# Ledger of designs, part 16: VHH binders against Interferon-induced very large GTPase 1 (GVINP1)

Target 1, 242 residues: Interferon-induced very large GTPase 1 (GVINP1), of Homo sapiens (Human) (q7z2y8r1479to1720)
Amino acid sequence: DKRLFVLSILGLQSSGKSTVLNALFGLQFTVSAGKCTQGAYMQLLKVEETFTEELGFDFVLAVDTEGLRAPEHSNKSKDRDNELVTFVIGLANLTLINIFGENPSEMQDILQIVVQAFLRMKQVKIFPSCLFVHQNVGEATATDQTMDGRRRLEQKLDEMAAIAAEQEQCLDVTCFSDVIRFDVNTHVYYFAHLWDGNPPMAPPNPRYSHNVQQLKSRILMTATQESRGNIMKISDVKSRVQ
Below, E stands for the ipSAE of ESMFold2; O stands for the ipSAE of OpenDDE; V2 stands for 0.75 times the mean of E and O plus 0.25 times the DockQ between their complexes.

## First folded at step 8 (VHH; framework vhh_7d4b_2)

Design f3 (from c5 with Y107S D109Y; at its last look DockQ between E and O 0.03; V2 from the best seeds 0.00; counts 0 for: pae E 16.4 > 2, placed apart)
Fold by OpenDDE, look of step 8:
Structure f3 (fold): chain B 242 residues (1-242), chain A 123 residues (1-123)
Amino acid sequence: as target 1 above (242 residues)
Amino acid sequence: QVQLVESGGGVVQPGRSLRLSCAASGFTFSTYAMGWYRQAPGKQRELVASISWSGGSTNYADSVKGRFTISRDNSKNTMYLQMNSLKPEDTAVYYCAAGTLWLTGSSYYMDYWGQGTQVTVSS
């Protein structure tokens, strides 16, 4: 019975989530709006045997998901998205929440679904982790802009937590950090554009690579921490999927 | 800026020893697995040895097992490769690498690379 660390990614359609996942692990998830019948693509990655003892798991299961709010599913899109997000978050030890751009409405919708899902997990005593990846952050990554961005995100998350708490009658939840362990300063990553300029002639943006490295480091840290108490066996994963 | 700087290479006779060092800077050294790669002329780059974050686990290519020893000192941000009983076949440019070397696969999982140091074993 092998041990699995499950990493998933959620985000809007065409938000670059597959690209991030591919960059992290050298995977070949379809970057184009691929229609997944089940809403998720999975790849099993074998951990080097030399490191399995220290890491505490034998495999990484990388889960790519169908983009949320896909136009193709306009009428039942919300319920479907809710189900997908809940499923993916429930399955994963760590979920990457991919946000592209600064559209407030889109962000709010995703955050609401995500927060609700985490709250539901908490209610059933499942405690997954999440990291936010905010893409398309302009070069003006002045420390100030990122701080403001973080503050805004935290505020939105807290707002969504309050709403979710009310809906679920959870009186002990007042902010997002009450739902899951979360620090806006350490659990949010801002990504530059993949390309330095306009493709196809634009070179790769070295900042993007750097961002990926930072995220990888955090993922590893999280995985190591999870292995001390919450590592799932393959059998456990099967039970969760059912 | 991330830097990996190799040192200790040179020209030696067969049977002799060398000790390579890799000095790391610009990242949290202890959070990265480390490794040595080598590339001989006309050959592909190959893994020589890898070491876990804590140094508790090591891996070696079959060709160097028993002769080479990889180690690290996290307090000094330095990785080492002790190379004993050197053979002409060990002649290559040796590269220091850092990354999430926790997955089975190629050098893709290495995030940072040094410029390399030449090791030449010749009579």
Scores: ipSAE 0.490, ipTM 0.772, lowest interface PAE 0.9, mean pLDDT 88
Fold by ESMFold2, look of step 8:
Structure f3 (fold): chain B 242 residues (1-242), chain A 123 residues (1-123)
Amino acid sequence: as target 1 above (242 residues)
Amino acid sequence: QVQLVESGGGVVQPGRSLRLSCAASGFTFSTYAMGWYRQAPGKQRELVASISWSGGSTNYADSVKGRFTISRDNSKNTMYLQMNSLKPEDTAVYYCAAGTLWLTGSSYYMDYWGQGTQVTVSS
């Protein structure tokens, strides 16, 4: 019987999501199918036979949104993005939150939607994992911005969790780590400009290649943990979203 | 069945040019980075040139920079190596390779290899 790991990638349209997916899984997978459903592109990736026993699954379903639009004053566009994000997160075993560049307003917009979606998943007892991928940051300033970025991201996530908890009257939520399993030091990955648009690239230093390998290892470890003792059939994906 | 087939090798005099081709089948060519490697008698195999899946980024060994040009045509599933100003030191078997991950100091990122084509630069 075939086992499925569902990986979702969320982000704004200019974020290089397909580049990340190809770099992470092109060696272990053959793309076998793609389908667009309700604003989400789905690709079925077959795990090469030499790795199926090691990983514990036979297929990866990669779910890529058409990209989230920045909210405007219109609640209609924001409501549609909220429903799409909730659907994609509810479908996935692991969600990658892809942030491109350093625009604070775009970052806040996607974080607002994501925090609400994860809180709603907690209410229905779905506990997906997430990782944050921040692309196109300057290599020379990466260390300082990475440390500041982690602190700012953690603070903003905690603020959004507290606001969402008040709105939903969830007494057991005071910070984002109460919403999902999250550690800002291990669940946030930064990629320099050399990653942008042309994988795999020969990086100028081993740190860039190391970051790719770290993210890949974390995704595969999460996938192995999700498949441990669990056999998810393709049909189970429908019931999990319903 | 994945297949990489090199062509265009041969014997040429120093200072002349050759163009190598690598025809690919059995996989989605446009999602793979490609590379040319060479191995001279009694030496280790070395990277000559590589090119990203879209063709937007290229890398060259220092020994061939400015003389060799790598290119690809995703509509024809073919990669090329234009070799100008050939030297006797360029004599080797040239291999076509494909992979999706490029890591400094690792051969892990090339998953598929061709059979090789001989290039001999001799007077």
Scores: ipSAE 0.000, ipTM 0.113, lowest interface PAE 16.4, mean pLDDT 66
ESMFold2 (binder alone), look of step 8: mean pLDDT 84; pTM 0.851

Design f4 (from c5 with T100Y Y107S; at its last look DockQ between E and O 0.50; V2 from the best seeds 0.00; counts 0 for: pae E 8.7 > 2)
Fold by ESMFold2, look of step 8:
Structure f4 (fold): chain B 242 residues (1-242), chain A 123 residues (1-123)
Amino acid sequence: as target 1 above (242 residues)
Amino acid sequence: QVQLVESGGGVVQPGRSLRLSCAASGFTFSTYAMGWYRQAPGKQRELVASISWSGGSTNYADSVKGRFTISRDNSKNTMYLQMNSLKPEDTAVYYCAAGYLWLTGSSYDMDYWGQGTQVTVSS
């Protein structure tokens, strides 16, 4: 029975999730995506056998979801999105939260859904990890503005955690770090625009490639740390998916 | 800025040895798997050897097993390839590369490449 590291990505519809997935895993991830189960597309990525002993797992299960819908007067769509997000977060060892652009209401919508899902995982004593990937923020990315943006995200997450804690009647939760292990300085990754100019004539943006490298390194470190304590086997994951 | 700089190439007689070095800068060397690739004129680039970020796992092409040894020193940000019992078919440009070699797939998974160093094995 083979050991499995489960990585998922969540984001709103049309939020650039496919671009991040292709940058991390190549174009074949989307083309060769496995069977859709409960609104999640899953694909196994095999670890080279020479390295499996050092890494502590044999496969990576990459989980992509149907894009979450922007709130537009549908309680049934929100219930479905909440169930999907809760299922995917509960399955994954590491979840990437993909945020595109600077629309505050769209950012709040995705943050609300995922914070509530993480709180539900805490209540059943499941502690998955997360990283935030924020794409196509304004080209003003000065260090001081980036630090201010991290502080604002942390405040927003704390607000969502407090609201979710009241709704779920969790008296011991007052901030997002009470819900999951989170450090805004090491768990948030900013991606520049993919192209430096207008495609198809524009060259790739070299800052985007550097951002991808940083994320890949963090994913590898997280996967190695998680394999020492919480790694699942394929048989365990298959039965939970079916 | 990321740089991978190969050195130690040259012209040697068959049966002799050569040691290649790859000095890395501009990224966190200890979190990357590393590899040596080679490309002979008119041939596809091929993986020669790879090594995990810690140095605990290595992999070799069948054509070089038992003759070549890959190693790394994370304190010096340097990877090495010891090439013993060289044959004329080992003649190629050798490239240092860094990336996610731990997944099975194409050599195109490497994030960074060096400029290469020529190794020529001839009388």
Scores: ipSAE 0.015, ipTM 0.435, lowest interface PAE 5.7, mean pLDDT 74
Fold by OpenDDE, look of step 8:
Structure f4 (fold): chain B 242 residues (1-242), chain A 123 residues (1-123)
Amino acid sequence: as target 1 above (242 residues)
Amino acid sequence: QVQLVESGGGVVQPGRSLRLSCAASGFTFSTYAMGWYRQAPGKQRELVASISWSGGSTNYADSVKGRFTISRDNSKNTMYLQMNSLKPEDTAVYYCAAGYLWLTGSSYDMDYWGQGTQVTVSS
């Protein structure tokens, strides 16, 4: 019975989720909006046997998900998204929340679903982690812009937490950090564009690579800090999926 | 830009020692597993030794166990290979490699490679 660290990614359709996962692990998730029957694609990564003792797990299960708010899913799209998000977050030790662009409405929708899912997990004493990846951050991201962006994100998350708390009658939750361990300064990563210019002639953006490395570092930290008790066995994962 | 630069190779007689160094730059060194590979003429590239990000875990090919020691200094972004009791069979180009910790130590799983340094063991 092998031990799994489950890493998942959530985000809107065409937000670059698969690209991030591919960059992180050298994977070949289809970047194109492929229809997965279950809304998620999984790849198993074997950890070097020499390192399994230090890491506390034998495999990384990378979970790519169908994009949220897909146009193809008309009237029941919200419920489906909620189910998917809840499932993925519940399955994962760590979930990457991928945000593309600055559309407030889209961001709000995804954040609401995500926060609610985490709150539900908390209620059943599941404590997954999350990291935010905000893509399409312009080159001019002066430290100031990133700070403002972080503040805004935190505010939105807190707002969503309050809403979710009210809905779930959780009086002890006033902010997102009450739902999960979260620091906007260390759990949010801003990604540059993948390309420096317009493809196909544009070279890869070295900043993107740097961003990926930063994210990798944080993922590793998270994984190593995960309590042995939270590491699932394959059998546990099967039971959660059912 | 990611760079792995090997040094310390050369020509030595059997039974002698060499110490290889790999200087890394352009990535977060302490979050990567590191390894030494070698490729002899006409042979496939093979793993010589690997080391975890913390240095707490090491792995060696059977052919070098007891003779080679892999180590790293994260403060210097440098990995080392102490090669003792060298044999003619150790003659190869030695490559430094870096891979994310989730990946196996196989050549396929390594993300970054050095240019290699020649080690020649001959009488």
Scores: ipSAE 0.500, ipTM 0.779, lowest interface PAE 1.2, mean pLDDT 88
ESMFold2 (binder alone), look of step 8: mean pLDDT 85; pTM 0.869
ESMFold2, look of step 9: ipSAE 0.012; ipTM 0.336
ESMFold2 (binder alone), look of step 9: mean pLDDT 85; pTM 0.868
OpenDDE, look of step 9: ipSAE 0.471; ipTM 0.763

Design f5 (from c5 with L103F Y107S; at its last look DockQ between E and O 0.55; V2 from the best seeds 0.00; counts 0 for: pae E 10.7 > 2)
Fold by OpenDDE, look of step 8:
Structure f5 (fold): chain B 242 residues (1-242), chain A 123 residues (1-123)
Amino acid sequence: as target 1 above (242 residues)
Amino acid sequence: QVQLVESGGGVVQPGRSLRLSCAASGFTFSTYAMGWYRQAPGKQRELVASISWSGGSTNYADSVKGRFTISRDNSKNTMYLQMNSLKPEDTAVYYCAAGTLWFTGSSYDMDYWGQGTQVTVSS
């Protein structure tokens, strides 16, 4: 019975989810809006045996997901998205929440669904982790802009937490950090654009690579922390999927 | 800027020893697993040895087991490869590599690479 660390990614359609996941692990998820019947694609990665003892797991299960708020699912999109997000978050030790751009409405929608899903997990004593990846952050991200961005995100998350708490009748939840362990300063990553300029002639942006490395480091840290008590066996994962 | 700089390579006779060093900078060394790769002329790059973040775990290619020892000093941001009982077959460019998470059978997992150092074993 091998041990699994499950990493998933959620985000809007065409938000660059697969690209991030591919960059993290050298995977080949379809970057184009791929539709799968179950709404998720999975790849199993065998961890080098040298490291399994220290890591506490034998495999990484990478889960790519169908983009949220897909136009083709317009009529039932919300319920479907809720189900998908809940499923993916419930399955994962760590979920990457991918945000592209600064569209407030889109951001709010995804955050609401995500926060609600985490709250539901908490209610059933499942405590997954999450990291936010905010892509397409302009070069001018002066330290100040990043700080403002973080503050705004935190505020929005707290707002969504309050809403979710009311809906779920959870009186002890007042902010997002009450739902899960979360620090806006350490759990939010801002990614530069993948390309330095306009494709197809633009070279890769070295900042993007750096951002990926930072995220990988955080993922590893999270994984090692999880391995101390919450690492799942393959049998456990099967049980959760059912 | 991330840098991995190999040193200690050279020309030696069979049976002799070399010690390679890899000096790392520009990243948090202790959060990366490290490894040595080598590439001989006309051959594919292959893993020689790997070492975990803490140094508590090591792995070796079968061809070098018992002869090579990988180690690291996190306080110095340096990884080492002690190569004993060198053979002509060990002749290659040796590369230092760093990665946060390694998967079996993939060199893609390496985040950073050194420029390599030539090791030549000849009579």
Scores: ipSAE 0.402, ipTM 0.725, lowest interface PAE 1.2, mean pLDDT 87
Fold by ESMFold2, look of step 8:
Structure f5 (fold): chain B 242 residues (1-242), chain A 123 residues (1-123)
Amino acid sequence: as target 1 above (242 residues)
Amino acid sequence: QVQLVESGGGVVQPGRSLRLSCAASGFTFSTYAMGWYRQAPGKQRELVASISWSGGSTNYADSVKGRFTISRDNSKNTMYLQMNSLKPEDTAVYYCAAGTLWFTGSSYDMDYWGQGTQVTVSS
């Protein structure tokens, strides 16, 4: 039986998720290119046989979700988003949380949904991992902004964890690290602007390519570490999906 | 900025040996598979040898098996190619490459390439 590592990406609609996925793995997520089920596109990547023993898995399942809507009046679209996020987080070994730009409302909305989903997984003793990808952060003082941004993100995650713990009646949760294994210094990746300026006049930003390769390296390390611990077989994943 | 810098190329007589080095910077070397490719005059670029991130698995083109040895030192961010019993057919530009192992259809969809180093094996 073949072993499977499941990787998913979440983010708001028009947040650059497809650009990140394409840059990471050369994937193209269209209705004609991959499987589409329950609001998620899935593509299976086979690991070369000569390396499967070192990696500890035979396949990677890449899962891209339909983009989450921006904050809206309708509760029905938010109920669907919550269901989709819970399903994807419950399926994946590692979930990438994609945040584009510095919109405070977007950040809070995505963090709230994600934290609640991870708390629900903790309640059922499922312990998935996450990495945060914060795109379009490449100002001249990026070092100061990324240090400040990490502190602000950690504070927001802790706030959302406390709120979710009250809502879910989990008295033992006071911060995000109580919900999942998390280190803001190693689990948050900042991406520069894709272009140096406004297209079509601007060339591609070489910093973006470097950011992608750093993320690839961390994903590989995480996948290898997960495969040594507790990795699913393809038959187990099919059971979860069905 | 990612860099792969090859060294150790040169002109050598048939039957002699050379050792190529590839110094890597700007990425986490220990999580990447590495490879050597070569391009002979008038020919397409071909894989010569590859090595997994840990060095535990290696692969060689049939034309170099038993003569070439690929290795890596993750503490020095360097990959090597020991080339023994060189033949005129080994004359080419040799390229260092780095990539991940996760892609269907190619074991070495390489993300980064060096500029190449010339190896010439002549009379």
Scores: ipSAE 0.005, ipTM 0.304, lowest interface PAE 10.7, mean pLDDT 72
ESMFold2 (binder alone), look of step 8: mean pLDDT 83; pTM 0.847

Design f6 (at its last look DockQ between E and O 0.69; V2 from the best seeds 0.00; counts 0 for: pae E 9.0 > 2)
Fold by ESMFold2, look of step 8:
Structure f6 (fold): chain B 242 residues (1-242), chain A 125 residues (1-125)
Amino acid sequence: as target 1 above (242 residues)
Amino acid sequence: QVQLVESGGGVVQPGRSLRLSCAASGFTFSTYAMGWYRQAPGKQRELVASISWSGGSTNYADSVKGRFTISRDNSKNTMYLQMNSLKPEDTAVYYCAAGTLWLTGSGSDYYMDYWGQGTQVTVSS
């Protein structure tokens, strides 16, 4: 009966996923405080009672996954990662896709898994939302560079969607926007460098802090939109995975 | 640059009124929940009143219910606290605060992302 908004974050191992979650939720959130199940770490956060009516949910379940492995040609690692990603995307109302740096091979690895997982959700008529968080982009505020980066990401996503559609024999899918609702200009957030990969003893970089607040605002907007729609109980998604 | 600037503080006699304002800039005001906090000399900072991003939900500390009214005007990026029937116990520095997501933890103050520098309210005579 309680309304639950599920937020998850996916990314490769050592990509700074826990740093983003801690920046979003502060010291009152410990990703490992909840149970570790199927390679996922969960933290349940209660919404203040006086605001649950306007927000449309009573709790937030924050889900962090064990970092995805990127063994270059291991089929067994790909199968385990696919199962975990499919579970997490199927569970979450909103999934953050964490990409660290400009390494094309790392971006390729995570995008392949994510696109296929979303395509599988479409096939079972589950339509979760996603946002991309692209960390440690050197000159993230340079408009020409971010516009070119967005174009390249969209092209890569479309390529992955076409490949996944052929593999899954989904003839109605030719681009990523056929898989989920996606706008590269509003669904991709670029983060400035936060020195040494962990929060420094000094206060956070002002640009990084601003990036975090922009992302928080988008998450809240998405959460209120999802709560007005078809928010699902966690038990419905959990039974699918079992 | 994010800024929260309080104004409207001062020295007043008991039983009179003050209106505090918090002008916000540098972020999308209409997506943030807002709150007023106060800290009296020798006491811990406490929540006085809070208001949802739309203004549709408010909360008040028991000590100020019926006397204080929180409001916001999203078109002006401003939050207000109307303080009526002021008492010497209301003497404190008043802070405005803003947070994107209201989550319960070991204390609700931990969910606020931005804080103002405070404005002094003194009720004496």
Scores: ipSAE 0.011, ipTM 0.336, lowest interface PAE 9.0, mean pLDDT 72
Fold by OpenDDE, look of step 8:
Structure f6 (fold): chain B 242 residues (1-242), chain A 125 residues (1-125)
Amino acid sequence: as target 1 above (242 residues)
Amino acid sequence: QVQLVESGGGVVQPGRSLRLSCAASGFTFSTYAMGWYRQAPGKQRELVASISWSGGSTNYADSVKGRFTISRDNSKNTMYLQMNSLKPEDTAVYYCAAGTLWLTGSGSDYYMDYWGQGTQVTVSS
């Protein structure tokens, strides 16, 4: 019975989720402009045996998900999204929340669903982690934007937490950090554009690569922390999926 | 800027020894597992040896077991490969690699985050 670290990613359709996963682990999730991921796709990655003891797990299960608010499911999109998000968050040790752009409305919708899901997990004593990946951050304003962005994100998360708390009748929850362990300064990553300029002639952006490495380091840190008590066995994952 | 710089390569006779070094900079060395790869002419790149973040765990290709020793000094941001009893079959370009998470995959080195430029090792009589 092998040990699994489950990493999932959530985000809006065409927000670059698969690209992030691919960049992180050299995976080959389908990245197409015209085709959206349907459902959830999983890849099992075997950890080098020599390192399994130190890491505390034998495999990484990477879970790519269908984009949220997909036009194809417009009529039932909200319920479906809620179910998907809840399922994915419940399955994962760590969920990457991918945000693209600065659309407040879109961000709010995702955050609401995500916070609700985490609150539900808390209620059943499941304590997954999350990291936010905010893509499309320009270089020129990166520092200022990141500070302001973090503040805004934290505020929104707190607002959503309050709403969720009310809905779920959780009186002890007043902010997002009451729902899960979260620090906006260490759990939010801003990604530059993948390309330095306009494709197809643009070269890869070195900053993107750097951002990926930072995120990977955080993922590793999270994984090693989880291995101390919350690492699931394959049998556990099967049970949770059923 | 991230850099992995290999050194210590050269031309040696069979049975001799070489010590390769990989000097790392531009990243937190102690948070990366490290390894040596080699690529011989006309062959695919292959793992030679790997070492965990702390240095507590090592792995070797079967072809080099007992002859090669991988080590690291995190205080110096340097990884080493002691190569003893060298054989002509060891002739290759040796690459230093760094990765935060080492995953096994058939034929893909895609899991490594950083690569050195390589150093030539030639074993010939």
Scores: ipSAE 0.436, ipTM 0.736, lowest interface PAE 1.1, mean pLDDT 87
ESMFold2 (binder alone), look of step 8: mean pLDDT 82; pTM 0.826

